# Ledger of designs, part 9: VHH binders against BTB/POZ domain-containing protein 2 (btb2)

Target 1, 284 residues: BTB/POZ domain-containing protein 2 (btb2), of Schizosaccharomyces pombe (o74778)
Amino acid sequence: MSMNSSTEISQEPSIMKPVSSISSFVFNAGFLQGTFSDTTLIIKGETYHLHALFLGRSPVLLQKLIENNPKGDVHYTIEVETEDPYVTKESCLFVLSTLYCDSPRIPAEVNVCSVLAVSDLLGLDTLAFEASSLIEKSIRPETMESVIRFLDPNFEGLERLKMGMYPRFTSGLFNKAIQVMYNTLVSNWNTEYARLLCNLPFEVIKDLLESDKLTVGASSMARYKLANEIVKMRASFRKQNHIEGKGDESVVLAFDEGSRGIQLVHIAPGAESRRKIWKATSVR
Key: E = the ipSAE of ESMFold2; O = the ipSAE of ESMFold2 at other seeds; V2 = 0.75 times the mean of E and O plus 0.25 times the DockQ between their complexes.

## First folded at step 1 (VHH)

Design f07 (framework vhh_7yz9_2)
Fold by ESMFold2-Fast, scan of step 1:
Structure f07 (fold): chain B 284 residues (1-284), chain A 122 residues (1-122)
Amino acid sequence: as target 1 above (284 residues)
Amino acid sequence: QWQLVESGGGLVQAGGSLRLSCTASGFTFRSYAMGWYRQTAGNEREWVAFITSGGTTTYADSVKGRFTISRDNAKNTVYLQMNSLKPEDTAVYYCAAERKGWLQFTGDYDYWGQGTPVTVSS
């Protein structure tokens, strides 16, 4: 809490006039009150009255300030365009305030994913990595759905999840998430985790269940039973929620030397007539 | 002013039991999910158990079936009942308050206790 802590700045009387710290003055008079504002910054239609000197700490804003005032005018107007839904007024206020102080903390009132989004937008790498670290440390079964939605809000699939929406900072978060998912799969699931498994793209479930990092039992049969349970749960969920699939999901035994003993497949619609694939027949 | 105070740590023999308590003040305890974390020297804090504001519980695989997390909203207290303790459970145990909802982690920034040491002898 940089704003509230500024009121506690110690002023030591001396033979010279008492003076407030520069940081306290800059934050209170500059950021909070907008005293001697020389820059109008517009982000997603929200207007901020700020100072070029402090905004210049952002490489993105510095470039816009330089580009938009070749004549040396004393007042700047710059705009940052984004369609990112994670860029919010609350997070912009917090992130912009960090440019006016030395050691910012990410407060509970501001969404950490939104702080990452704004930090990425403004080129504030240190703050973005700090936000990413907080997200990584918060990955648990209870937060998994939120993390997955943050990495892949449009459910594009495995490659998006691996990168995330801010690849410079979110690459690697899925590796932590998948490790938590491996650990959770061998325990009794609550309703929230079961719902997450039903909402994940097929390719993610396939990669998860075929992985040698999933340590279920000593045999391929234990893995087959787990995968079959999940596939049946996903089928029931899709039917109950009227979700169209690309085909019926099934688990088959795999005999290739490189396999983990099972393979998850999409059965083509016409394959229901095949006798070799019992699940295609039983789903009808 | 917020505060989290852990208690109940100590020395116990392998196979024994211990109950940790964490009492909260200065915030609306019932609205927060509560977690237990542990840390050994030279390692990062490891999540142990979690309980939502609604009472749903989850556990790390290393403690599942042995530890039970519970809460008493009337006393603003979260508990960790530790059974069948192993030497590898030796750590400093911390409680944390985390808001439910999409990713408002309060961890190291807002609502952590000071920690309570647990030593399990072989």
Scores: ipSAE 0.007, ipTM 0.241, lowest interface PAE 9.3, mean pLDDT 77

Design f08 (framework vhh_7yz9_2)
Fold by ESMFold2-Fast, scan of step 1:
Structure f08 (fold): chain B 284 residues (1-284), chain A 125 residues (1-125)
Amino acid sequence: as target 1 above (284 residues)
Amino acid sequence: QWQLVESGGGLVQAGGSLRLSCTASGFIFSSNTMGWYRQTAGNEREWVAFISTGGSTTYADSVKGRFTISRDNAKNTVYLQMNSLKPEDTAVYYCAAHLDYYDSTGYYKPRYDYWGQGTPVTVSS
């Protein structure tokens, strides 16, 4: 069989059936072509011509449709504003298109973190959990920095990671990322993970190494040796890259009942400051 | 924007094999029957093989038993495995996606085609 060019519509009958399935009609005529559009949706300044019936599948958009048109006017105009940098035009197009499909799949070309962000914005829980699951499957030592920055873009520490972005959907990501971090701390580090450990803020390293979740030997000496190795690696990295820290990083043995036998200290420049911190630790 | 990108073409001796790949944007791939076409200089574009969204395949008589079309939905990729190649198979090969759609006025259109840019295949005697 011969076919026409990509821009030419055949005047002769197609070998395909002359009527579309409901799904094909809804997606192709409704979403792609905007046929019979009754709604103007504005997200982050971008305009989309869509249909109230299908947008109503989003609880967030349904609420806006109801609130902004209580008298049932023939055309709707609704707006969603967000400062989230993960909400992009590409991700909005994909997520909105899922409202016009029965069984959408997240394609490899679309950033899955951005799909999670838009799904959260529009209240699409099933799609958000699917995106979260795909991110979880991608977590490994060489991708950890990207995942941590997604969950906690400012590296504010382990407590912030527990309350990270899109918390309804990322609790599983947090648990998986933390588990991979703890497991990797006691193994042979590849170059990417060693670089991550050098780039993490002191507060994050302190939380990790002092954590009850980190399982290293039965003795305080095993934990001390690991922590000392990491602190020395971080010091070497700062020296090699001419990075000025907020002071010297050090590991000391701690004897308080609430500690795991070690404490990481960040000593500001000055001998007097070092002596005061050392005395406080030694009293316990 | 949505696009189709072909790869895997080249020069091959008669009796040899080539595998063509076509990567499609997810928006195109998930909704469409995918196909391979070929065109020789001075001739019209000729259909080679179709694969439906459900995996059903159909082949042109000239390639039956020699060519196999397949799709990987996880990678948004359609493949054409070409075996027992003949000089007559020399052509530019095109990937296509076929949609049923309605125009902006609501009229049904029997098909709408998305095309790749093509990848050349030369089979020497």
Scores: ipSAE 0.000, ipTM 0.139, lowest interface PAE 21.4, mean pLDDT 73

Design f09 (framework vhh_7yz9_2)
Fold by ESMFold2-Fast, scan of step 1:
Structure f09 (fold): chain B 284 residues (1-284), chain A 123 residues (1-123)
Amino acid sequence: as target 1 above (284 residues)
Amino acid sequence: QWQLVESGGGLVQAGGSLRLSCTASGFTFSYYAMGWYRQTAGNEREWVAFIDSGGRTTYADSVKGRFTISRDNAKNTVYLQMNSLKPEDTAVYYCTTDWGSSYLEKGYYFDYWGQGTPVTVSS
């Protein structure tokens, strides 16, 4: 039942454990007020006045502190560059504040995806795992679009979800998202899932419907009917909202080696010869 | 509160160039894919180009090789460089955000459109 077998030797320390009054002082005077700061941390051009002692709890920041030895003064300046849009000032403040706390918790009002992004950036594996676990538990048809956007901001499709932006922590999210999407596609879906299907990028819909993990029926005809229904729904939604591109989403029958019997195609008018090339897989 | 303001349109001769700009305010610009659509009187909106949050670009076949979309996250601005303009490029050009995302409570519509910038290409 319990997977937490005590293989660790529990030692009774002979020195006093930190009390809440010390933790309160460290957080309020150190983090919030910046009292006696010895380190300037720059993330995406935003400056934070912090303490090397507490930043050393991050293996990434510790390495940067070691490599960027101060010359003359006992003040560190370290910089972390990132193009990740989920790394925000709000998420940085929260994640950095956890370095000044014992046993921090991610509150409900904080963007958990942004916490994962910053935690991964700073090598805070325990916090990143906790954030990933909370995101996984939040995956439902109603929240699926936001999770897919987080994992696949470049609209690369389901293979991008597997790789993710944070692959050390996203495999569980990928597996959960895939299970929810496949289960919902087989069942009657509600209004929120219909909205999700209309909002998802073509590449995500293509990968989902062409996947061998989708068990909609034994025949290519069952898969074709489902895919055609979804494509028609997406087309109707576009027309109803007066947003019509010159491209058309279509389902064609495909009997190539490794094929599940269908292929989704996005064809621009008069550009048949400029369609995407589909590469067959040789894996079993 | 979310606003998009387009600029840079005008009258140009066939073969000419124009650079359109769209400045965003009231939302976290870097999180969103940005795009350009165009519309002629009596016709539906036509997608022109998209750039996602990571900088990946996609173009309609009618403009591929002639138009270039780019973004400057520091200025909250998306650009459309239009080269080798043709009379059929004549339209009002609209800036839009991504399709909408329940993550950002934006909905299924392009809820936040700009007022548009007209482009006229003479023969």
Scores: ipSAE 0.000, ipTM 0.097, lowest interface PAE 18.4, mean pLDDT 72

Design f10 (framework vhh_7yz9_2)
Fold by ESMFold2-Fast, scan of step 1:
Structure f10 (fold): chain B 284 residues (1-284), chain A 123 residues (1-123)
Amino acid sequence: as target 1 above (284 residues)
Amino acid sequence: QWQLVESGGGLVQAGGSLRLSCTASGLTFSDYAMGWYRQTAGNEREWVAFITSGGYTTYADSVKGRFTISRDNAKNTVYLQMNSLKPEDTAVYYCAAKSFQDLYRTGYPSDYWGQGTPVTVSS
């Protein structure tokens, strides 16, 4: 036994605290330890032991608590079903933890796209807008592919890109992304953008390369050369990965009043065969 | 037992470059977000750059366009390439690892830090 007759003198400042702050207690005892849990929340098959009082700060979870406990039972059980791949256990833990603290901040180590996805799922508009703002500020060549894949994970095309998968929060992101790409494509097409450009649908590549906003050399020849190299890169990628499209992609010079000097086209498979036959027939 | 060991710091002239390395042992490196923080005398540690387990990168505004973070999961190493160094970049640089599993179990922030490596940029 310790003989502590002079216990008034302490070397550990923490033991002199009379009580934890509300914020510290709520986060540590409530969220982390699950003390006095009254709610079982299931998201995407993963179970969380939480508190109705704090979950009620989410309008989506509040509605589910009301609807799925009509008898006013002491313990709640609610489920949120989603097939969204951006909704991960790690993102759910972070977003749910924000309900247990005042003025939460999105830490640098968390996947901001996943935070937006879970915030949208749970109706946490302020956190979703903060996540969207952080994504917008992070758009650069090195992050471009991640942002585009977040907006259009199945490469559906331009209409999906303009909306994103969470239109309330993501509809402004493509406009920022495309402006950055217009200004940086020439220096990054065969490096940071190479994989992205190979995976984007033809219609998106056509819109990008024919755009009057694309920063490229003053001559139509400079635009033609860039577009031709990108189309060749895309063709090599398809051949190597055994991907079939609607036909061969090509770049032609365009001299129409409204043209930027080039036009991207799909060449029907029969066109190449006809050119070869004509060349063979013309031997004189 | 888990350790983060930083290397590559030193003295460099303004406008010069340095590459910092941080090697992790005793953890499943690929499951962790890795990052760099820096601390000047009398100030709190400030975030510099992070790379997630999925490869998504973020940078502090003060270093955007000058610093690049990358990782090599086969070597359990995270790197910070520092270009166009300024006297204001003078600090002790710390490697950190983060897991949301740790947040769930033990609270935030994680105590997973290296010992730090000093960087001095002369004018």
Scores: ipSAE 0.000, ipTM 0.147, lowest interface PAE 13.5, mean pLDDT 78

## First folded at step 2 (VHH; framework vhh_7n9e_1)

Design a06s (from a06 with I102S V104S; at its last look DockQ between E and O 0.64; V2 from the best seeds 0.00; counts 0 for: pae E 8.1 > 2)
Fold by ESMFold2, look of step 2:
Structure a06s (fold): chain B 284 residues (1-284), chain A 124 residues (1-124)
Amino acid sequence: as target 1 above (284 residues)
Amino acid sequence: DVQLVESGGGLVQAGGSLRLSCAASGFTFSSYGMYWGRQAPGKGREWVSGISYSGSNTAYASSVKGRFTISRDNAKNTLYLQMNNLKPEDTALYYCARDQGSASAGTPEYFQHWGQGTQVTVSS
């Protein structure tokens, strides 16, 4: 066949049009079966027999293909190393499969946190952001602990919580989680939130319970009672888990112009710190 | 019918700034995440930036991070992209797009809806 370069629209015989199932062939024969695979990809010890053409849609994998085959050998072998526990075989399969599709979507059945982790690993920024958006929309009492754990899996503290493990995509999720907690804490503190509240940094607990954005009954006594129950729960948790040297926490009634009516106090380790801290008396 | 109308493009000298707007209609704007994408001559389309439905989470391509700022005004149904320190490589047709919004296991399209775009040209 020859290409016509005339300025007029010329009618020439068509090249054979592709079968309407080329996308089906690519996904089934290519991705699922590995037919004509030219690349062995290794992620966390799992092996995938795939195609450089499609893997090259990942900037990360493209770079590895270029670096690891300067001779233009027939077969590529590339490895992506990670210790990220959210990178799983299931999430890798899903994310890799999106490289073989025109317009992939994240189905409800997959772990979106793991999709975000793999998408970030492979430089698939749009998919990573879509995963993060789905996480944000899913924040509710039943999911809160898993979202917070995802943001700070190693319990590093507030600065990690604010950024998450993938800051380009997870910054802002903690603020959203806190906004949800303002409206759901009272009903969930001893159930869905119990373990979460025990593991959150003191400064987060203090800000949450002292905030005028939190609604706790009609009186300061209701807030005081809730705060004491949470502080007691945290103390029991520390004892059961042999967490020592963190000092004590207490709740103080605050009779000032403020709308809160309470103040949470951390008694730092050390005798002099303890003498400087005032404790509220229980009314119960 | 979902409509997205971009504006604010034009010619600008390298090092300059532009602010793009995307007026949205035909859907509940505050329920959807939004994106900016671009397509340079002879290249495939590139994701530029995204912002969550509430505005609390934003993300940027590494090529624009620190220079571009995405924002939204849910009361005005408008998405913005502030572009600073522009480079000739930023020359492209810029378009806004809407995310999936809800879980839909059967939909294959990555960008669900997008506008016609606004041209940004950065002179050396």
Scores: ipSAE 0.025, ipTM 0.574, lowest interface PAE 8.1, mean pLDDT 81
Fold by ESMFold2 at other seeds, look of step 2:
Structure a06s (fold): chain B 284 residues (1-284), chain A 124 residues (1-124)
Amino acid sequence: as target 1 above (284 residues)
Amino acid sequence: DVQLVESGGGLVQAGGSLRLSCAASGFTFSSYGMYWGRQAPGKGREWVSGISYSGSNTAYASSVKGRFTISRDNAKNTLYLQMNNLKPEDTALYYCARDQGSASAGTPEYFQHWGQGTQVTVSS
C-alpha cells in the first residue's frame, strides 16, 4: 500500500486550445479518407470501403454484417442487391455518408428521389420520409413530369401512381400532384405538362378533366375545348411515336337536370367502335 | 425559441388506446414536417412516425403500422398520435420533433427532443 503524493498543480487553463469535433473527424478521416476501413460493401456492383461500426446504424446493413462474419474475420464483405434504377452510385455515396453524421441535411444538389430509394433499401426510415417531404414541397409544373415518373417509372398505371414505388413513403404524393395540377393545368397543358399528359393513363386524364376541382373558364364549353385539345394531343403523340393498341379517345357533352359537364370516352382496342352518349351527374 | 409540449400519456391496459398531443410554438408549424419518437427504459430512441408539412404523407415504423395514426392540425399548431391496440412493448417516453426544414438553425433536429416527453405505460 503506497501513500499518494501531489508535488505540483498546473494552472494553465487560459491558453486557447484548437477545437476539433469528433463528428468532423469521423466524417473526414473515416468516410472521406477511409481511415481504418474494415468493410467492403457492394451495392449494385459498386464497392465502398467503409466501417462496420457506422454501417451498423442501418438495420439492413447491421443484419448483413452479423450474418456474413460467422467466423469473426477482421474484414467484413457484405452485398446488397437491387435492380432499382433510382439506386445510383451518387445517391449511395450520399446516403452512406449520413451514417457518419448524427443529423444530416439533404442538400439541394442531390437527387432526393434517389435518396428516398437508397434510404428505403437500407431501412433508414426517417431519412426516407425526409426525402419524401422534400419531394412533396418540390411539386410544381416544371417538376411534375419527373415526380410522376418517379411514382410510376414503368408506366404501370393508376394503382402504381397512387402508391409509388416506395409506398410507405410515397403514398399521398400522387394526390398532392393532382391537387397542384387542378390549379396549374390550364396555364401549362401544352407546355410544361404536354409530355406528361400524353403519358398519363386515360383514367387519370378522365378523372382530372371531369373533376369540379378543376376550374376552366366561365363558359360551359371551355372545359370541353380544353379536354378536346388534350385528347387530340394524346392521339398525335401516339401517332408520332408509333404507339398502337391503345384504342381511341373522345370527349362528349354529358347533361343532367340542373348541371352540365363533359365525359371522356375510351374505346378499348378490339372493341366495337361506336359513340355512346353517357348520362352523368355533375361532380359537386 | 422552438417549444414542443407533449401530453396525453398515461397508464393503459394492453389492447387499449391513447391519443398523444404535441403543442408547438416558436416557429411556423405548417412549414415543417413533424415526427413522433419514443425511448423505452434502457433502450435507444426509436423513430415511430412522421407526417409531412401539409399532412399529405405519413410514415410509420413497422412495429406500429396499422395500430398508430399520426395527424396534424396546422390551424391549432398541434401534432397528434392516435395509439390503438397498445402492447407492453409500446411502453416508453414519447417525444415529438420537427424535421430539418429549409431554414436550418445549425442545431441537429433529426430525432431531436424538444420537450419533456409524455410517459405511456402499457400493463399486461
Scores: ipSAE 0.117, ipTM 0.613, lowest interface PAE 6.8, mean pLDDT 81
ESMFold2 (binder alone), look of step 2: mean pLDDT 80; pTM 0.815

Design a63 (from a06, 15 letters changed; at its last look DockQ between E and O 0.15; V2 from the best seeds 0.00; counts 0 for: pae O 11.7 > 2, unsure alone 63.0 < 65, grease 30.2 > 24.2, SAP .717 > .668, placed apart)
Fold by ESMFold2 at other seeds, look of step 2:
Structure a63 (fold): chain B 284 residues (1-284), chain A 124 residues (1-124)
Amino acid sequence: as target 1 above (284 residues)
Amino acid sequence: DVQLVESGGGLVQAGGSLRLSCAASGFTFSSYGMYWGRQAPGKGREWVSGISYSGSNTAYASSVKGRFTISRDNAKNTLYLQMNNLKPEDTALYYCAKEGYSSGWYDLGAFDIWGQGTQVTVSS
């Protein structure tokens, strides 16, 4: 993006006007206005008029500049192709602007997940690490579904959740999210977490509800009741959304885990139900 | 409610050292990034150094890299700037600032909250 700043009427200075700092001039005249731009950069159909010297701070863009101008032309044209929906015009503008700064900060109004995506695309590891740190700090009930969707936008399952879409920077975010859930599930399961719990893989739900790290109520029966409500909610969600072929889920009291133990059971499609047999052996 | 009080400035000979402190109150210090800026006589404000909320990430203006060290003590709500090998060009009013947010990108002296500053004067 380029902005043209011009003034038709010149101001009279007092005695002497101070000179703007080099960093202020580089950012405003260079990045914001495109003054003396020598490069046309194209990302997802958006065009940016920028400067090869500063773009060269991205290893990805540097390689493209070298590859597309082996003899040294006056003007560069380079393109970065991606289908990543997290790569947006606003995030590209912010990330590209950091190439013109020594110490950028990620402002609150920009989407941090999108900053991470663009930073990874352009090989800007420091900025990607900072974005990941901010995502980790932001994990709370109100943001949990957004973070989980960012880790697994295509609903691929547990292995994708563990790594995320940018593994060098998103590995471990799922584990942090689970740690937060242990402390917030009981108060949020039917509100902030309702849709999230319906979409999580069974393996995740089973581990979460069976874990000793989850504290549920003051009685041993409270965990059983909560687990049943969540399983019922998931079943209703699948029926409402015509999600078929996932089999049944149930909760049983586990005899070999004492009077308060529970076990979530999944019965694959087409298999005989073992729920009644198991439930009968665990009844007290 | 937010207060930032800088201290540790003074007159020092070129090549000398100073340590600036910034005492913070009125907000949860450990939740925010902090930075130092300076304003030299007849010049606009200049970014000097920044540090993330945890202290694990730091950044410096190129004019001070290798000479200045930013740090923080979250238990004491205090931000520091160790300035070594001082030069006459470092003469300025130094202020600390709490990160905020703005509608724009990086910009020294935007809507950030800052203190009244401490004067550093470096004689040749």
Scores: ipSAE 0.000, ipTM 0.143, lowest interface PAE 11.7, mean pLDDT 79
Fold by ESMFold2, look of step 2:
Structure a63 (fold): chain B 284 residues (1-284), chain A 124 residues (1-124)
Amino acid sequence: as target 1 above (284 residues)
Amino acid sequence: DVQLVESGGGLVQAGGSLRLSCAASGFTFSSYGMYWGRQAPGKGREWVSGISYSGSNTAYASSVKGRFTISRDNAKNTLYLQMNNLKPEDTALYYCAKEGYSSGWYDLGAFDIWGQGTQVTVSS
């Protein structure tokens, strides 16, 4: 959940009280209170009054400090520009705070996707990887659509999904998400996964439904029925949202290839008019 | 008590290969991501590579991508780093570290790096 934080500096007695350690003083007086700040940092229009000594622990911010104060002036002003929607004030506050600590850790309550985005922006590779690891551990039906959208927020397609927006840290998450779907698809296809399945590339749907790793009831026809329902749901979604020119999708019974039993087929626009095709379903 | 013991370092000529190992104990290895870091003479520590708890997600510093491969064997509680096409600038003390999670961002004083390191020296 969102952390309650204020950028307003207070004249409270706690600033004037002794602290028990350098670490506690640095974090409380330095980061939280901004005492004797020497740097104005601007990220996405938000201003942070911080300290060059600690900001220099970020390779990205260090470079900007050097570039924007070549003469060693008393005060620094640096800006990091981004349009990344995952870079938020809350995530920036958390990630910047880690520069004032020796071994900061990501709490379970924080938006880990946003932590990854800011960590990548600031070149904090260890923190970015920790965020990615936590995202991987947290992949569930309830989080699946948000994870997939995080990997491909602009709906660019399969290549983006495989890499994510931060490839050094996200390139394995899609594979893990698919592995979770194998165990959870049957119970969630028309509920938690409904919108997700309508938006996924056909190639992903095909691989998911044809895979031996997917278990669909005891009936030899259960997989065929499920695949048809998903294909129908996708077709209805395209009609309702006026998505045209994508051709048709169908499910056919496969020749005997063991336990799989089906094949999903995508017919490009106009392909049916150019050659005979086969299909096992019709839109009603 | 968390313990990380690195091995496999040594002297190697440029273009050569080494394989580092990190034996882990004192925690549930398969529940945590792991990292390799390095410290060159007179420089600060830098992150080299990380691997998720399951091994399915890996990450690399741009200076080593394509040359280094991180892996893990959760049955043996061991982390590995295969280093190929080594360059003199790869000369450093290499150490492994365990990922961590905290109860809040106000928590001060926890350390993630536990190994003593293994020296890798790449001669021209």
Scores: ipSAE 0.062, ipTM 0.596, lowest interface PAE 7.6, mean pLDDT 81
ESMFold2 (binder alone), look of step 2: mean pLDDT 79; pTM 0.803

## First folded at step 4 (VHH)

Design s01 (framework vhh_7n9e_1)
Fold by ESMFold2-Fast, scan of step 4:
Structure s01 (fold): chain B 284 residues (1-284), chain A 123 residues (1-123)
Amino acid sequence: as target 1 above (284 residues)
Amino acid sequence: DVQLVESGGGLVQAGGSLRLSCAASGFTFSSYGMYWGRQAPGKGREWVSGISYSGSNTAYASSVKGRFTISRDNAKNTLYLQMNNLKPEDTALYYCATLSHDYGDYVGWLDYWGQGTQVTVSS
């Protein structure tokens, strides 16, 4: 028989191609193709068709699956509510895909701050911490504004900066950021830091510029000149953007014992017109 | 050759304390984040705590937060875990690992593992 018979293609068992790995099948058929999806997950209005078995690897999603289907029905519908602007569809897709993998890797193309936000939202501690570690490693003058905005997007002040928006993973990032600022502010204040310094609350600028950790020079005049230029830049920025201040910012020399520093003051509207001049009066 | 050696485990009564150490060699310890994981009998591995390369940033699993403290000494290439108010549920093999975030073109998880140190908490 010449049409459909061949003995030439005898494969030995030891030379046969291995079957697809479980992890490859789970990722390709499960996550990418949605094969046998049993769960509808809604995050920030976006719908994802996924699998309860793999979503159960997230403690947050596992709890929602249990709460929303106590009878163990064959299809689940769960929702995660968030107003967090860092939770994006792209970062959700990436983070959810890690639940279908044994060894997830954060690719360079994905926003690492967004990966942290989604990982924290879903209780994925290892991924959240890796994202946080990458953010800390990336802190430089060129990335400082982005990092500070991630920690305190509404410029609320020092307490928010110290915690960040995801305190379990972001507390401590500010300590690294401020250390980099102490070492690089003099060289970068009017370039890499200009917009950031204009947007930071007065109390944060005061704390930064009055700090003994900020090395400007041995002279109090060097620190005064730096602070004065930054305060002028902030005033110009407010004027150009029609931001009504609750007063004028100013800097004065402070001669406290053991201190060669400066003092930043915030003068209430109208108060600057009534400056008091104090003089020692000799009785003669 | 990367090597991680854990020590400090043992048998302790509920409410007691232990301090674990992890001696690291074969890599630039100060350039990598580190963490402690644990594996309870018959269970999978779970994350306990992490610390960044500088020591400035730390994170904890909800089950141990407030009771455990992670720290590192980059001069001694050593990672620590101070465990207070131990519970029977903390009984596990504790191991240290490095998070690979500076490895060539790759960011990975738990690329290097220690042999572990056993912690047993009696009720």
Scores: ipSAE 0.274, ipTM 0.675, lowest interface PAE 4.3, mean pLDDT 81

